# Designs tried in a protein design chat: VHH binders against Pentatricopeptide repeat-containing protein At3g56030, mitochondrial. Part 22

Target 1, 310 residues: Pentatricopeptide repeat-containing protein At3g56030, mitochondrial, of Arabidopsis thaliana (Mouse-ear cress) (q9ly43)
Amino acid sequence: STVNPNPTASPGRRTCVEFDNLIFKAGSSGDFEAVRRLLNSRVVNACFNTTATFKFLTNTDSYSSSLEDLRRILPQTDAGYTRKHSYETLIARLCKLGRIDDALVLINDMAIGEFGLSTCVFHPILNTLTKKNRIEEAWRVVELMRSHAIPVDVTSYNYFLTSHCYDGDVAEASRVLRKMEEEEEGVMSPDTRTYDALVLGACKSGRVEAAMAILRRMEEEGLSVLYATHAHVIGEMVESGYYALSVEFVMAYAGKDKRLDEENLGSLASKLIKRKRFKEAKMVLKEMSVRGLRMGDALREFHEKNVLQS
Below, E stands for the ipSAE of ESMFold2; O stands for the ipSAE of OpenDDE; V2 stands for 0.75 times the mean of E and O plus 0.25 times the DockQ between their complexes.

## First folded at step 8 (VHH; framework vhh_7ocj_1)

Design x5 (from x3 with S108Y; at its last look DockQ between E and O 0.26; V2 from the best seeds 0.00; counts 0 for: pae E 10.6 > 2)
Fold by OpenDDE, look of step 8:
Structure x5 (fold): chain B 310 residues (1-310), chain A 122 residues (1-122)
Amino acid sequence: as target 1 above (310 residues)
Amino acid sequence: QVQLVESGGGLVQAGGSLRLSCAASGFTFSDYAMGWYRQAPGKQRELVAAITSGGSTRYGDFVKGRFTISRGNAKNTVYLQMNSLSVEDTAVYYCAASPEEWLKYLGYFDYWGQGTQVTVSS
């Protein structure tokens, strides 16, 4: 868990944004020695890298030369956290740029240099590949992890699971679950994201009841439920024309978390209105009002026109 | 599309035997757990037997060794051999299927056949 502690910048210390801007200027001008110094300095000042740290690296004509310079200077950063963190950040940037092969090159650099290669370093790669439905390539990366004696964690598997579930392919999802189970006993346990993926899979495969069952199980196991998890269910119910059921669903879960209620009921109301299901929408909005839940501007306007004036 | 088609049901005398078959299609049979359920008039659907992809079996309490579930992998078929049938076994029998690991999370099968009637006469 990369604790990105946003340390409250002490008065007079440069902010993360300021460091990012400085690094951007240095990188854009080709001053990679300055980049190195700034990478060191920001960590000393409790300002961690962000997704913007290497934003100067883009898919332009200077990409290759810049990458080469980065590969040159990163090993020269302060040993330990600074160096490792810099590699992780750059790998993430490369993944964002769709430069997976180059990210893998950096993995190799880390391995050779013994710069603290760990499971989390591979997460951006796996995430990107699976999102792009490059599943076979993602599995090859898993094998690469194993070859370096790096354990494959639940997060890694969740990327595969989510990808298959997003496609509604529950059979493939099941295969991933099997692989998770084949890991060393006690090492692999489904987490909130696992269950979220399964709920998503159920929804995408048109099995709303199954989705609800999984959600209930998740709660029974004491796992925190993501807002997204409820959103999957609500979305699928509305899409499938289960309007009454969707209202029942949000009402059943209402009262435990105000923010969740605002999100769920608000989202449902919006979706119902969009589908011209005004009766159900009014029911939801009325409930929001009774509970004192915050409404977005559009919903508020609808409520005033159609519920309060009626 | 997943299809489960039951066969082998019918009328049988008490003490007799039946063999139900379920032909499966539309999925990789070897990756799925298979099951048989039954529903008698006015009663809830209940598990008769289940078999994992690995061949592990589970039976309802009422089975008491009388029934055997088995897989025919080459034919994508699951069987239910029912022996020593009694009037109480009269029901519609349903074939069911689920990805095995998926089933663990759902707690129930997600694919079902149309069912086959089994009637046991006294």
Scores: ipSAE 0.526, ipTM 0.794, lowest interface PAE 1.0, mean pLDDT 92
Fold by ESMFold2, look of step 8:
Structure x5 (fold): chain B 310 residues (1-310), chain A 122 residues (1-122)
Amino acid sequence: as target 1 above (310 residues)
Amino acid sequence: QVQLVESGGGLVQAGGSLRLSCAASGFTFSDYAMGWYRQAPGKQRELVAAITSGGSTRYGDFVKGRFTISRGNAKNTVYLQMNSLSVEDTAVYYCAASPEEWLKYLGYFDYWGQGTQVTVSS
């Protein structure tokens, strides 16, 4: 749920940061009628809520009073996007504070008030629970979604997949994929995050060649691979002793994105040097030089001494 | 940890039948797709049959209705009934397994048995 603030407001209109600061001041001083008005007027100024909007809400001894006041004024905000986004932002804030039960109270408030409860509102709750390994609670939240006829989407399932794959639990990840296939409307289409979770799981279970097959399938389907996913695969190959394969992997993906190439080849060369795989490291550095890719100081020193002079 | 043990191979006359079995351990059998492959000397492995956890089956083109794959989930065993055998069916037959949803994305089976020899003579 990315918030779309107004990043370049004209000098004659308030910015999203200015609105967030005003809301912080009003909320901290207990002026929740001002909070309500500011939540409405920021949308009129093409300024949407951010992760800072409810920063005045904390885990202090007085936090229950602030939440109760927010629960009172949020239904009084302008209907439609303004109100829905205010609830979404507050729920995300409560999840960041670890207050999942309070986030669920807000879900119930939205349901009773018929304020447009949707799948996106549940995403921060599911993300937080799965990252904390509270998987059983996360599935209970999915059942709550179903009880309100709220569809479970690919993003929701990806939080479970990522958690299970991070733990290397292929069997549980496979069960999540089965649940995705059993949804009411038929087979969901996997997205880039789905494939990234599967690559992570293959790497964590020591199946480097399977991770390569999944990456090739992503490329054949025209899907982009996240920067962090490349780094993880390279690291796992070197840690597992697949030095020749790691060079082949980086060379197979080189040429698509110069910044990615710089990171992939540079990271691989550094890891190979640490493992005293100097033949392989020289090959990678030579390729970096031929392609005109930037090197860090330590890597450049090694390259000049061992490749250019040898 | 994952183990696949084939049995039931041997020598058979052309036109005869054999039933291969593969005992599986080290995973939750009901979550896995199972398959049979074969490899004759000097040739590449080829799919003989595959079966999903739900019982859907797929066969290699050369099978032409002669072979039947099945699974006994209570016994953690997959079977290949081979009828109307010919000398061209002589090969080592391998049991294969993969988590079903991984197979969808991997495009191949992860785990393999050591194989059982099937020899068809005249």
Scores: ipSAE 0.000, ipTM 0.336, lowest interface PAE 11.3, mean pLDDT 82
ESMFold2 (binder alone), look of step 8: mean pLDDT 85; pTM 0.865
ESMFold2, look of step 9: ipSAE 0.000; ipTM 0.373
ESMFold2 (binder alone), look of step 9: mean pLDDT 86; pTM 0.877
OpenDDE, look of step 9: ipSAE 0.024; ipTM 0.455

Design x6 (from x3 with K104M; at its last look DockQ between E and O 0.04; V2 from the best seeds 0.00; counts 0 for: pae E 11.7 > 2, placed apart)
Fold by ESMFold2, look of step 8:
Structure x6 (fold): chain B 310 residues (1-310), chain A 122 residues (1-122)
Amino acid sequence: as target 1 above (310 residues)
Amino acid sequence: QVQLVESGGGLVQAGGSLRLSCAASGFTFSDYAMGWYRQAPGKQRELVAAITSGGSTRYGDFVKGRFTISRGNAKNTVYLQMNSLSVEDTAVYYCAASPEEWLMYLGSFDYWGQGTQVTVSS
């Protein structure tokens, strides 16, 4: 004759951060069976691995021991998405640590176990090698991809292009473009990242006219231009003495993104002032004021003295 | 002012040959990549051949070894030798110039000539 309330309480779902923290504690203490269970459990709870998932793996005391334990338990994770994604996440972590040889060991583990090698698994390796200017090694990784019948994609080639163009090495960039065109699928075409790299290369080699030709082509194809690419073009125009063109350039792209407008117009004005191009700088600052764009302290002071008072 | 003037077009029988020339002025010719494009009635312009400032060449797939592009930097002229012509080669042929060789992979030719007609009879 008593009341028996038993409301079912559903516990809150663990977050990706909570799973990453639990995996960090387990891995740091050497409990790799717990790591395996947590990798399986997080996917069941719709919580995918993050860049923090293998943060316990470092270049210190856990260096070789932790990797060997991970190599032992990863094949024992749930087949399919869980296992594949765990390998991908670990490979990306190893690349962040600069441990490229270890990342390649995991590539081989995936190949032997038939755990679903794909082009995207190689992207962190190529990105790391090209950013460190280890181009010969990056091409050897491309050869490894081919040995596994893994297609090389536009993203892979863009890592090479970005590296060569950052150095202003247009000859090597041209060789990469030729290789892209020669791919057997025959349908690989440049994307936004390809064009951005080539604009950078034109700017680094001092070829403003070439940079503008590429940007016109991007516009014709309906592609957007990265802020960093705009900044390089503005810088090169001013360095090359194309002051009136630089003003025309930023005005042509202004009005679509207020934050981008503030950065581009502000950067141009600062560069023009440094080069003592005060007439052009005043035009840019007046336009910033008319459009309600924010100015940094130095630009605001110049604007007050030289535009508002004159 | 950049100018590109094509010449050498005309009527030719199938299996015959023509040599097109394009005289260029208004820019430093030896620094530019040069190209030939064609446009048949009702079709889009398509690349026939391109040549870098350093002499490296590229050809449209339909050329199949029949055409040769070359440049005479001393004469500011680019040439297209067309052999083994067929009726499918009938088109207006345009000379084009680009400021840098790597831009040709993007189809970025900034300057164009008026074109010269090539007609191939069966």
Scores: ipSAE 0.000, ipTM 0.311, lowest interface PAE 11.7, mean pLDDT 82
Fold by OpenDDE, look of step 8:
Structure x6 (fold): chain B 310 residues (1-310), chain A 122 residues (1-122)
Amino acid sequence: as target 1 above (310 residues)
Amino acid sequence: QVQLVESGGGLVQAGGSLRLSCAASGFTFSDYAMGWYRQAPGKQRELVAAITSGGSTRYGDFVKGRFTISRGNAKNTVYLQMNSLSVEDTAVYYCAASPEEWLMYLGSFDYWGQGTQVTVSS
């Protein structure tokens, strides 16, 4: 559970940013005892770690020594959430630095120390590896998770799906989906993000019908569709020259969510105008007007000039 | 283990008809999309016909109404009725299965049969 930083910090309490700055100063000066104290104190003050907490750790000459010091003091932080959260934060930082091997060392530290190793601890590692198309290494990390009796969740698989879909590797994406299905019944099910990735893959492959079929499946399963998912489909339809179909698509989904309608119809209208598909664009804009949907400035101008004056 | 076994192929004269069958086992047939592909020598494998678990169908552009795909759920069998065959239809025909309906639109199937030869003579 990503504990959201409590926005209601009393006026006299240090902010997350202030703690990050203090930790930065301490870490940069080599005062890791101060870092330890501050890590403890910030949690007590409901100022959780941020992506900036270990910003003092960089790919410099002091990296190795700093990491060693961190590995020394983290076990000495307050047991429970503080300690676990600190490890998670540092692992994320290491991943950002491209230090995956060192992140895995910390995983091992957590395992040995029994510091609350869980599925989410591996997410930054998997995300980084898959984004870098280090797919085989990412699968080795999955095996590592299993070796520690840590369940592989949907998010973990979604990283693989996303990676393959971005590359247009639909066959590989399908293979990953099958692996998900092979997991214990009831434990693994595709979520909205999973389907988003699949839609993206379909769009990247120029398969608009497949994308639409996936959306229908989402609806059947009662899953919410992301705005981005619609955007992928609309974009691909226009790119592929399915202008009439794109109009039908946005009309079919209109009426349920005003914000979504504004986004979908507005985006489509803009794309159609850009491609000089004025007939279709006017249709969309008329619909927006009838529905009282907000138009951007450019669309309003176009509507005024080409629809209202005609 | 999933098995797809094709039958019904053979030699036929141009203008003739064949009915291919694919017997499926090792999975819940009713939940899968089924399809027929063909591959001619020196050519890429291409979709002939596909049918979803719900009965929706898709055909290759070359079919032009000559072929019909259908399901026999009671027998876990998918059929391809091929009429008005031409020499250009000569190929190995493969049965395919997918657990996801949307995959048929991608031309991606998980399971494949060994194929059955169809030869159309002039």
Scores: ipSAE 0.098, ipTM 0.484, lowest interface PAE 2.0, mean pLDDT 89
ESMFold2 (binder alone), look of step 8: mean pLDDT 86; pTM 0.875

## First folded at step 9 (VHH; framework vhh_7ocj_1)

Design y1 (from x5 with L106I; at its last look DockQ between E and O 0.34; V2 from the best seeds 0.00; counts 0 for: pae E 8.7 > 2)
Fold by OpenDDE, look of step 9:
Structure y1 (fold): chain B 310 residues (1-310), chain A 122 residues (1-122)
Amino acid sequence: as target 1 above (310 residues)
Amino acid sequence: QVQLVESGGGLVQAGGSLRLSCAASGFTFSDYAMGWYRQAPGKQRELVAAITSGGSTRYGDFVKGRFTISRGNAKNTVYLQMNSLSVEDTAVYYCAASPEEWLKYIGYFDYWGQGTQVTVSS
């Protein structure tokens, strides 16, 4: 009696991962018509969260051919969101591969085809260039945006800010801020990433008090503070030998978010231990204990050996 | 390295006057806004006075015309003339410096001196 598998299994809504895998298979085999169909089907099936759509495109011998095929089929995708999103995704992939020139070619394709060129399409390019400290090239891309009447947004400027701040170049960061003000007629508002960059800059330039002031301002403005932002401050404080200040810092911000507290206090404790600042480390660990914060294994061990047995 | 060195603090009787000085080095003084902050025991640091590179000034609400901030560009020095001092003015006074753009954007100074104690005795 061959139990007839229940035919009614509604063709299960393919997951985003499944689509990515199918596209990978199609792209790897050179079936770009299948890629096109899958790109269309993905959107129809409400699969929008994909990060690996064009993972089959790699820096190999088939790269150029594959890119050519993609450039051929992308205009043939469904108009509107599908097409635009496909271009954005491919551009992001190209940027990841370090193929900035090819990404710019796609920008041109989008412009010529009127495929919904927008500010966000340029973000991966700007991000990649600024991360690679190709600042002049990034500014040329900004000019390109302007030439296409594409507005330059705060995110775009944040890439520059972050890059300069990472280098501790506050002067250059200030120039970017000035440009933001001058070029955008005051309409541009800083966001959480802007302030994150500035905190980073303050820290990297040894201006820890400034970093703290920025955090206070963020709070006053009702902006959410990123975990990374606190991490910058904690890291720099410890690196610069401000051990007591670092303890004060994490204590001052403790009590608002348990997860954040665990991360901040835990991170600080670990860093202090590494620096053989055991007194301060013990203080932090005691506080973690009092607050019922979760400790990592290493910290727990340290706490047991050095705090509880003392 | 940026250095801000305060001087002129000390003990003064109520109603008296002090002039604080801050010698600045390690940056282009003319491009920076300068300021004075104070911090009393158990209180938050508060702005006393600020002056831009262009000479525009801002004062804390408590100053009420008693204090004057000024720049000595030739000496890379910022001054705080404090008149009609009261016991409530007792605090550590800090010199501060910031690029003007930074100050405008952040609203806070990025370089600080070590501070000078001002004590006003009744």
Scores: ipSAE 0.088, ipTM 0.518, lowest interface PAE 2.6, mean pLDDT 90
Fold by ESMFold2, look of step 9:
Structure y1 (fold): chain B 310 residues (1-310), chain A 122 residues (1-122)
Amino acid sequence: as target 1 above (310 residues)
Amino acid sequence: QVQLVESGGGLVQAGGSLRLSCAASGFTFSDYAMGWYRQAPGKQRELVAAITSGGSTRYGDFVKGRFTISRGNAKNTVYLQMNSLSVEDTAVYYCAASPEEWLKYIGYFDYWGQGTQVTVSS
């Protein structure tokens, strides 16, 4: 499990940022024994690795042997959570750098050392490959997971599904769904990210009514809906000419989060104005005013002009 | 690439029968759910019948046991046998298709034919 760090540490206690800065200085100067000690001690201080922990490792400014030095000292970190999390963090860093082959070398290091390979270690690799549309390579990583008897989870399949849905490739998305059903009958239940991918696919295919039906199904299943999911639906409604429906949609979901409402209604009003749908835009701006939602300068100017013309 | 071509429509007397066919191409037929919809002038499209890749069927309430959907996977064809037709069945009938797993979550068919006219006279 991951423990949230304590940002209000007592005087003299190092923060997670301080540990990351110390590791950056040590790694940049080639002092990998200090890196090892800092990786151990930060856990003792309730400060866990972050996306910044291995920022000294770069493609441009790193030592030629920096990865090899990390490969030498990571097995020597404290066993258990500390060592496993250090590997996970480094693998994620390598994926961010686009160094997938190096990330796979670390997978092998963990396997040989018996350092506790698990499904989550593979997630950054699958995510990077699918986002880069390197689907064949991603499936080979899935085969590697199976060769280590590591289960392929819903999150892993969702990376493939999201990639295919983003491309509008419903046939391939359907094949991924079939694989999910075959792998984990009854255990592989759709989650929020699965539904988000399906909404994206419906939007990319121009099927506004289907996207709305999926969102209603998410509510019936008790799943929360991401901000990005609503934005995709709003954008597709306007692109497809469903202007009145877009207003109804935004109004139906308004009222739970004032900041989110400001973003959604404001974005919709701006899109309607750009498409010269002034009647619909006035309705949205009126509702923003009634609900006490803030408007940007351009929207406020439009509202004031058109109120005078009513 | 996906193509759905309806046939078998026409004029029929009330109480009569018609058999509609939909020839499908451009996809693996056995992986797709198939369906028939209809639309009368001035009315919304409504589901007539649907059949899953595994052969499970569903019918619109108005069918009342009069229609039967079936599929010939070897011929890439879905059929609608319509019996005991009435004037209320006059409509354009559309063939529809979607991958089964996609349809399970989306709830609507992705692909549609151009339709075939069915006219029932008294």
Scores: ipSAE 0.012, ipTM 0.436, lowest interface PAE 8.7, mean pLDDT 83
ESMFold2 (binder alone), look of step 9: mean pLDDT 85; pTM 0.865

Design y2 (from x5 with D31S L106I; at its last look DockQ between E and O 0.48; V2 from the best seeds 0.00; counts 0 for: pae E 9.6 > 2)
Fold by ESMFold2, look of step 9:
Structure y2 (fold): chain B 310 residues (1-310), chain A 122 residues (1-122)
Amino acid sequence: as target 1 above (310 residues)
Amino acid sequence: QVQLVESGGGLVQAGGSLRLSCAASGFTFSSYAMGWYRQAPGKQRELVAAITSGGSTRYGDFVKGRFTISRGNAKNTVYLQMNSLSVEDTAVYYCAASPEEWLKYIGYFDYWGQGTQVTVSS
């Protein structure tokens, strides 16, 4: 029912989890004055908002009432970091719920109140729109950013690149790259996520040689070739049914780092086994054995029962 | 959408010349890099020449100064002037295009014509 409206009066210092739980109870019971006070007091206790802070806001039958109450109280939170971060956290929550129009209403609230709009508050909106292939709407959000003199950063452009590359739309991906190069008189530099999107696009087109060339270029640009980048490409190729190509891709990159080879080949073998692609999996495990690469327990068991008994 | 139509191929005697043209449509020609590749029977497709939107050129080693790539942005056309032809130049010649920003990162052309046959007789 009723939550103690002044949780920061307790002598002991509360944790971020404790504040989130108190806000959850207050919001769920309709006590938005308590929510306002808790948002203020958690900052005093060095506890910043989390992805759980507005978890009481859901897509249930009563969700619209909760948002309108939040819209009423957020301007009444302490100015500066507290209010700004509360808006940012709520916008991210609305995007997670798929409520983009509501997130844009909060953008407008922040603009009217001059509460410190920044590029990062738009990231979840752009990410959600591009993932849902709502590209025209995403560009309208970029125009909204520009209308508020908010810079469009590399992360923002990378959402578009990832979407276009996933679709194999080279022309649109190139338009995005051109816009990135034009920003701030050409001071915007591609980052690892930019190259990750380009590698993804090469994989979707079945261009193994292009994917390998991009990975080499990442090294030349001083960008680390991360396990996450390799894992994403391996996963995408397996999910798309490019089993033989996935083996060739990993083998073409193998030999650079023994630990990375163990992770990449092991991960690929596991994914192939999950997909019942035992012929390809056996080939990967045989190559791991030939190269002297270590296997995890599950892979070693499979190898002993299914490969060494060939 | 993107269309590349080669022309100017045919039969020529060794030592002769041919001028290939490639009419391009379906994209902003001035922002694309263009190229010519060739493929002889049983061989891999190989770069003959490439030209950037700004006019910078690159040639395959086998060209040895005999061929010249050029572009007419007003006509959406890329050209290959081929001089001092030999029997070894017999191949299907393909026009290629990519957005320059994409090619900068990928290193390969993504759009291709159907090709035009060049045959050099002895």
Scores: ipSAE 0.011, ipTM 0.390, lowest interface PAE 9.6, mean pLDDT 82
Fold by OpenDDE, look of step 9:
Structure y2 (fold): chain B 310 residues (1-310), chain A 122 residues (1-122)
Amino acid sequence: as target 1 above (310 residues)
Amino acid sequence: QVQLVESGGGLVQAGGSLRLSCAASGFTFSSYAMGWYRQAPGKQRELVAAITSGGSTRYGDFVKGRFTISRGNAKNTVYLQMNSLSVEDTAVYYCAASPEEWLKYIGYFDYWGQGTQVTVSS
């Protein structure tokens, strides 16, 4: 009984995955007219959430030729959402391949063609550059955005912030925050990713108390906390030898999201065991058991051996 | 490298006064917020006083007008004048610093001194 993973898909409509596969085949065979048609059909069939559309484009000998063909056919896709989305998706793919210059060429194509250039189109480029610590180039991209009268949003700044915070560069992080405040006339407000970056920065700088303070603020502001955010804090606490505090931390935040609890408590327990902090590990595992949280195999084994037999 | 060096701590009798100093280096002092925290044995670190680069001040609830934080910009120093000290004020006092923008978002100081012991004897 092939469990149709998407029960809401009308029996006759191709799934996004199916479209991606078809596009892959067409692209791989050099049939770019078919690619064009499939891109159009995908949108008509309400398949919008795809990350693998241009997976056939790889850093191989055919890369340049394929890119040229794509640049030829994309303007010929249906105007509006289809065309814009196709460019965005391709830009994202190019960024993933590390082809930033080619992504910028597509930006230019969009600008010349007036194909709906927007802030989000630049996100993959900024993200990639900042992750690679190509900060100056990333700022040049920001200037490019401005030259096209495209606003720089919080997400764009968050990439810079995250990069600096990851490096533990508080001074540069502060500079980014200042720019957020000054350049956007005070309208820009930090979001969950902003705070995530700040927590990361605090943790990377060995400032656990600061990290906790940020989390408290997030809570007070009613902001959702990312799994990664908790992970940063848990990791730093354990690394810094705050074992009891780490237990208190995960306990304090437990009860709101079962998946998060499984991740946080499970991760902490594993880290504690690795550090031979068995007392604290047992406490965490006991709590997991009491709450009915799923344990990985290693943790389960430890729990059975050290908690249940005692 | 950012350095914060506290001084002025010591033993004082109840009702007495101390003046703590924190010498700051390694950053643009005029653009940073400065603060004092304290931590008593078995207790959490708590804010004593903070002062922005613009001179705005904030105090912990327990201060009740007894302490005054001030900036000496010419010497890159922050001061904490403590009057009417009680045994409950016994703690390690820490100087703290943060860029103003950073503090605004974090609500906690990012740089800390090593601390100075203040002991108030009954």
Scores: ipSAE 0.040, ipTM 0.448, lowest interface PAE 3.5, mean pLDDT 90
ESMFold2 (binder alone), look of step 9: mean pLDDT 84; pTM 0.859

